# Designs tried in a protein design chat: VHH binders against q01730. Part 3

Target 1, 276 residues: q01730
Amino acid sequence: SKSLKKLVEESREKNQPEVDMSDRGISSMLDVNGLFSLAHITQLVLSHNKLTTVPPNVAELKNLEVLNFFNNQIEELPTQISSLQKLKHLNLGMNRLNTLPRGFGSSRLLEVLELTYNNLNEHSLPGNFFYLTTLRALYLSDNDFEILPPDIGKLTKLQILSLRDNDLISLPKEIGELTQLKELHIQGNRLTVLPPELGNLDLTGQKQVFKAENNPWVTPIADQFQLGVSHVFEYIRSETYKYLYGRHMQANPEPPKKNNDKSKKISRKPLAAKNK

## First folded at step 10 (VHH)

Design u2
Fold by ESMFold2, look of step 10:
Structure u2 (fold): chain B 276 residues (1-276), chain A 123 residues (1-123)
Amino acid sequence: as target 1 above (276 residues)
Amino acid sequence: QGQLVESGGGLVQPGGSLRLSCADAGDTFDLYAMAWYRQAPGKERELVARITYGGRTNYADSVKGRFTISRDNAKSTLYLQMNSLKPEDTAMYYCAATFRTEWDLRPSEYDYWGQGTRVTVSA
């Protein structure tokens, strides 16, 4: 196959807009000579490497629309990531992120944000995160969220929201404001009830997906799931359920216990030390 | 839930052409990176071609120069133009979709699969 040097040279010489450097053992983007001079590129794939950081120099790639860091060891992002004003697709899945940088929500065109399999929770989101109002797909699966902030309702263009395999104890009523939502994945959490406002959405049709298994649902909801997802939505729209939900929230019950051990998760394993 | 529906398969003579289509029954087509896979009887499913969100393509060596993958986001449809067909191209052809832009995805890493369309190239 082509060397990293050859890939950079070909992109420069032929004005190629897409560069794929996946699975090359790259530990630092600064070690790839000439990478940041490729100001013309619109897509950069660095998946399956050994990156632990992303340098501020990433902002020099000003025409990027797609940036893929899937399956690295990235622990933090530079604040300059949000200056990529043409960025539409950012993949940070399978990394070691426990926070997103200040100002992250100022990215103007972001449509797809993949954050699956990191070490994020509700405190990891910067204050302006929910200004990402252009998002159409948000993947937060396999993180450590216990709460989904109410500001999720500001992401009115969302069509896909995946919260699979977190530690969620509730969904905010504002999820009912996501009127364009076509797929909602909440399986594998600690959810006992659904907000009645979820009934504002139609997630049971031929073009929709609702996955909610592996939650400790209260018996009335669990019974409806046994009949089918359409029965769940009919039930949560009912006055009977609104009364049950109101009593549940008034009682403020203790959340179900966590039963997952995440200590072996890749995002939490120590990085190998390098002696110099 | 089957959101992807393939069509355009059939019986064709060696050297012939077919155009496969994969229609997205859901509304999120333009959010997908997509691929065509094929499976001959008794064989494992194998990659034929991939196309990213931005239109970058990658082909299996066995089909390079003969097959062309393309997409039309306005029609929510993925295509595979198959020219110079050979008997070894006989298989069930499947489309697959994901939000990931990886070139080297395993089949288990695709979010959605179609049900398949049969292509038979008769000697």
Scores: ipSAE 0.172, ipTM 0.591, lowest interface PAE 5.3, mean pLDDT 87
Fold by OpenDDE, look of step 11:
Structure u2 (fold): chain B 276 residues (1-276), chain A 123 residues (1-123)
Amino acid sequence: as target 1 above (276 residues)
Amino acid sequence: QGQLVESGGGLVQPGGSLRLSCADAGDTFDLYAMAWYRQAPGKERELVARITYGGRTNYADSVKGRFTISRDNAKSTLYLQMNSLKPEDTAMYYCAATFRTEWDLRPSEYDYWGQGTRVTVSA
C-alpha cells in the first residue's frame, strides 16, 4: 500500500478528487502531513482507523462531498464540520459519539448521514439537527434513543430511516409526515404501539422496507404482524385502532424494560490508555 | 432496499462485445458505490470493476482496457461494457451496491447483490 505521504502527494500532483486512507492505523488526522492542503478533494475516506477526534482543520477541505469516518473511535466532532457546504455524504458509523456539535444541522446539502453504532440519544442532537432538510437517508441504528423527536417530520426528503436496536418506547406521529419514506427500520426497540399516522405512509410495497421485529407489540398489533406488513398498515389505518391507540396513550403505560445490556458495546469500553 | 437486476448476458464469440446492465429499483441509486463481480465455475467471486460515489473507476488487471464500468443515475442503472471478450471472461456476472465509500471493499461488505447474468464466451 502507498504511504500516506504518497497518497497526499499524488492527490495534489494529479489533482485526484478522491483520497482513500482507510485502514492505515491513523490516530490523528493532524499526523497526515499535507492532508488539509488538499482543498480540491471531493471525497475523503478515513474508515477503519484509530481516530479519536476530528480536528477543526477539516473545514479547510471545502470541496468535500463525501467524508467517511466509519469504524473509528471518534468521541467528538468539531463545529467546523458543519461548514462543509458541499458535503452530501457523512459516515460516522461505528464510533464513540455521544453528542453532535452545535450547529451540526447547518449542512445545506447533506443527503446521507450514517450514525450507526454510536452512543447517541435524543439529547445528543443539537437544536438545529432537524434543519438537515436535504437528508434522504438517516441511519441511527444501534444507539440509545428512547424518544425520536417529533421534529423528525421536518425531514421531508427522507427515504431511508433506520432506528434499529435503540431503546425507543414510541414513535412520534410526525413520522407520518415523511411521505417519501421507502424504508423504515424500527426493529429491536421497546415499541408497543404504532402511531396511526404511520398509516399515512406506503411501506408495504415490494420496493419498500418495513422492519419492525423484536418489539414488544401489543397483542392486536402482534397478531397483524403475523399476517404480514400489509395487515399491520391496514389495521393501524382503521378507526378501531385509532380509538384503541388513543385509549392506550391516555393510560400512559410504563415503558417496557430495557432488555439489552448495551454496556458491552465496544463504543462504551474504555480506550486503552496510551501508555505514555 | 432496491433490488438489483442484472441483464445483458449471453453467448458471444471470442473478440465479441456485450453490454451488461444492472437496474436498481430503488430511488437511492445515486447514493451507492457500485461494482461488477464475476464468478466462473469452480472459482471464487472476483472484482471486475468498481465505480465510486464520485464516479472514479477501477478495474481488475485482467479486464483493464477492455471493460468499461459506467452509471446513469437518472436511470438508476449500472453498466458494464465488455469488449474484446475472451473465453476466460466466461462467468456469472453480479452487480453489487454499497452505501460505503471505501475504494477497497470485500464482497461481504457490499449491502446489495443482484442475482447475476451469465456471460459465455465460446467459439
Scores: ipSAE 0.381, ipTM 0.743, lowest interface PAE 2.3, mean pLDDT 93

Design u5
Fold by OpenDDE, look of step 11:
Structure u5 (fold): chain B 276 residues (1-276), chain A 123 residues (1-123)
Amino acid sequence: as target 1 above (276 residues)
Amino acid sequence: QGQLVESGGGLVQPGGSLRLSCADAGDTFDLYAMAWYRQAPGKERELVARITYGGRTNYADSVKGRFTISRDNAKSTLYLQMNSLKPEDTAMYYCAATLYTEWDLRPSEYDYWGQGTRVTVSA
């Protein structure tokens, strides 16, 4: 494989818009000489490295459309990442993020946000997160969300929402405002009921995906799941369910217990102390 | 994600070329990572090529330099250009899709599969 130096040089000399530095054992982006001088690049892949942070210098890559940090050890993102105005794809999957930086929602063109396999929860999101109104796909699977914020409804262009294997105890009614939603993945949570407003969406067709297995559904909902997704949606649209849902919510039942010991997640294991 | 339908398979002589297509009936094709797998008689299904949402590609060593995976998001179609075909390339070829990830998934971990198209390389 070409040296990192050579990759940088070639990109510069040949004006190559794509740089792939995946699986190079990189611990710091700052160690890659000349990387941040590549202002012409539109795609940077740094997946499968050992990055623990992203430096503010990332903002110097002004033309980035695709930025991939998949499978690193990133614990912190700089606020400057939101300054990438042309960014359409950001992959931060399989990292150690417990928070997103202030102003993260300032990206104007972001379409795909991959945050799978991190340590994020509802408190991890900045106040302007849901200003990402251009998002088409949001992947939050395998995180620590107990609540999905109601502001999710502001992401009106969302086509795919993945919330698999979180700790969700409820879905907000505003999910029903996602009129373009084609795929909803909510399996592996602590959901007992569905908001009736979910029934406003069409997720039952052959071109749609609704995955909701491995939730402690109340019996009436569980029975419908046995019949099929179409029956679930028919049921939650019914006046009977609306009434029952209201009563259920008024009773304020205790949420189901967390079943998954997420302490064993790789993202939660201590980073081996750099033997200085 | 909709139904995946492969086409383009057939009989070809060694050294010949084929182009496989996989049509996705869904509306979210461009949000998925895609792959081609193949299964020869009596052998396990193996990865041939993969393409991410962003167009990054990966190939099995056995096909590197001969095969090219590509996608047309406007047409919701995945392609596999196969050049310099060898008898060893004889197999059922399957299209697979999964939500966008860089994770190297096993075949059983893909979300969607086509029915396959047969490629036979024989003199």
Scores: ipSAE 0.453, ipTM 0.749, lowest interface PAE 1.6, mean pLDDT 92
Fold by ESMFold2, look of step 10:
Structure u5 (fold): chain B 276 residues (1-276), chain A 123 residues (1-123)
Amino acid sequence: as target 1 above (276 residues)
Amino acid sequence: QGQLVESGGGLVQPGGSLRLSCADAGDTFDLYAMAWYRQAPGKERELVARITYGGRTNYADSVKGRFTISRDNAKSTLYLQMNSLKPEDTAMYYCAATLYTEWDLRPSEYDYWGQGTRVTVSA
């Protein structure tokens, strides 16, 4: 219940590196007096507010390592977000993003990028997105991806990749290049087959997570899922499956139809009222 | 889930101490913010303490000064040192993990949960 003014003053006076302004009804960061003067802070939490934009002034917070905008109404980000050279964690989950700004991939230290529950697709990613080679966790769940670009294979430090509840019709073979991957979440898509190269990964052990339910898998794969995930991976590594996969790709079947009406998704709804 | 396993619960007298542990069998422990929650019979699950990615801690008012949360990333283990225990601390204690550093994260927003360990403080 401290006022925003008191939070800013205490951080300045005591040189406190972490500032939490979550759930304060904030509609604009520019209305928080003195916020951008806190050049010393390393963590800023603005989750559960009413932000619709992020001002370029965010770049003045040059020592930020953690920036959290979870659960706002953000429709766009300034290009200056990528100038935060020390940023390691960026949370933009539960917002209204349909694009990422030009140059977004220039964030040199980013380890965790949360983009769950936005309006993103493969065309929303700027050309240098896959330069984010320091990423260890990438959350793209609850978006509109139909494909995962092959350049995903450049993110070789990824340990967690979540693509739950998108519209994916395929995974690229380059997924098999993510040799540090420990968690892969692909449930709730339109996937019928797995690339054999996924078999290069070790996702079946007790330290790993592979979630793939609610996809229209072809019968040979669906049968293996009934036996267990380890059986799926044994199967897709087999010469039998490589032959089946080749036949499937040669047949070039029409992708399964979209069965979800996403028009009611909160990120797709018009803002209830614009600021007057 | 990252296969979170709690241990260290038990029966203790008022004023006593217990140390809870939560082992993460996964390889990504250092990517998570961690928390302890508790649930007494017939009550809602409530936050006890949390610790961020960077090690910053936050406590429920009911346990401040008595409980200490800590983590050892090398051992992939979260701890809760509970001192000066009261009968009101009797509950099932759960560890939870999320990739976010939010201070007010609701229980439904945690990515992974353990199965819990029972703590009973006898009268």
Scores: ipSAE 0.262, ipTM 0.629, lowest interface PAE 3.5, mean pLDDT 87

## First folded at step 11 (VHH)

Design v1
Fold by OpenDDE, look of step 13:
Structure v1 (fold): chain B 276 residues (1-276), chain A 123 residues (1-123)
Amino acid sequence: as target 1 above (276 residues)
Amino acid sequence: QGQLVESGGGLVQPGGSLRLSCADAGDTFDLYAMAWYRQAPGKERELVARIYYGGRTNYADSVKGRFTISRDNAKSTLYLQMNSLKPEDTAMYYCAATLYTEWDLRPSEYDYWGQGTRVTVSA
């Protein structure tokens, strides 16, 4: 493989918009000489490295449309990452993020946000997170969300929402405001009921995906799942269910216990064991 | 995402070329990672090529330099340009779609599969 230096030089000399530095054992972006001088690049791939941080210098890459940090050790992001106004795809999957930086929601064009397999929860999101109204796909799978904030309904362009393998105990009614949603992945949570407002969405067609297995559904819902997703949606649209849901919510039942041992998550393991 | 339909397979001589297409009937084609798999008789299904959101690609070593995976998001179509075909490339070729991830996925982990198109390379 080419040296990092050569990759930088070639990109500069040939005005190559894409730079792939995946799986290069990079511990710091600052160690890549000349990287931040590549203001012309639109795609930077740094997946499968050993990054623990992203320096504020990333803002100098002002033309980035795709930024990929998949499978690193990133624990902190700089606020400057939100200054990338052309950024459409940000992949932060399989890292060690506990929080997102302030102002993260200031990105103007972000369409795909991959945050799968981190250490994020509802408190990890900045106040303006849901200002990312251009998002079409939000991947939050394999995190620690217990609650999905109601402001999720503000992401009106969302087509894919993945919440797989979190600790969700409920879904907000505002999920029913996501009129463009085509895929909802909520399997592997602690959900016992669905908000009736979810029935406002069409997630039962051939072009839609609704995955909701491995949740402790109440018996009436579980029975519908045995028949199929279409039956689930028919049921939650019924007046009978709305009534039952209301009663259920008023009773304020204790949430199911967390059964998953998340200590085995890569994001929870010592850094030396990460990426292996 | 909708049904995936492969086309373009056929009989070709060694050294020949084929272009496979996979049409996606879904509305979220551009949000998916796409891949070509192939399965030869008596062998396991294997990854041929993958393309992610943004156009990043990877290839099996056996096809690197000979095959090119590409996508047209406007047409919701995935392509596989196969050049310098070898008898060893004979297989049923499948297109697959999954949510964008850089994890290596098993075939069973893909969300959508086509029915396949047969490629036969023979003198």
Scores: ipSAE 0.485, ipTM 0.774, lowest interface PAE 1.5, mean pLDDT 92
Fold by ESMFold2, look of step 11:
Structure v1 (fold): chain B 276 residues (1-276), chain A 123 residues (1-123)
Amino acid sequence: as target 1 above (276 residues)
Amino acid sequence: QGQLVESGGGLVQPGGSLRLSCADAGDTFDLYAMAWYRQAPGKERELVARIYYGGRTNYADSVKGRFTISRDNAKSTLYLQMNSLKPEDTAMYYCAATLYTEWDLRPSEYDYWGQGTRVTVSA
């Protein structure tokens, strides 16, 4: 493989817009000489490295549209990340984030936000997070969410929402406001009921995806899943279900116990060990 | 199943070229990572090429320098340009798509598959 120095030189000399520095053992972006001088680049891949932080200098890469930090050890982001005004895709999957910086929601072009496999929960989101109204895909799988804030309904352009393998005990009724949603992934949570407002969405067609397995569904819902997803949606739209849902919420039952076994995920490889 | 439709397969002589296409009728084509797989008779499906969200590509060693994966988001179409074809390239070629943008996926973990298009390179 080319050295980091050659990758920087080649990008500068040939005006190459895309730079791939994946799997280079990088522990600090500041150690990559000339990286922040590449103001022309639109894509930077730093996946599979050893980054623990991202320096404020990232803001100097003003033309970035794609920034990929997948599979690092990042614990926090600088507030300057939000000054990347052309950013459309931010991948922070498989990191150690437990919070997002103040002002994170200031981007007006962000379309894809990948946060899978972090330590986030509903308190990790800054106050303006749901101003990211340009989002088309939000990946929050394998985090520690117990609730999804009602403000999720403000993300009206969402087409994909993945909440797989969290600790969700409920979905807010505002989920039904996501009228552009094509894929909803809620498998592996602590969900017992669905809000009737989910029935406002068309998630049963050939071009849509609804995945909800591995939840402790109440018997009336579990029975409909055995018949098929279309039967689930017909049932939650019914007046019978709306009545039962109202009684369930009024009773305010104790949530099911947490399940910490994530062996039923789509991948079981120990990703950190693979890179060693 | 039924969302992705491959075309462009056929019979070709060694050293020849083909271009495969995979059309997606869905609304979220530009959000997927996509791949070409192939399956020779009596063998398991194997990766040929991937294109990740953002345009990064990855190729099987056996096709590097000969095959090029690309996509046109405006036409919702994935392509595989196959040059310098060899008899070993004879297989059914499948298009696959997933919402997991950077993950190394097993074939069983892809969300969508096409029906395949046959490529035969005569000996």
Scores: ipSAE 0.373, ipTM 0.703, lowest interface PAE 3.0, mean pLDDT 86

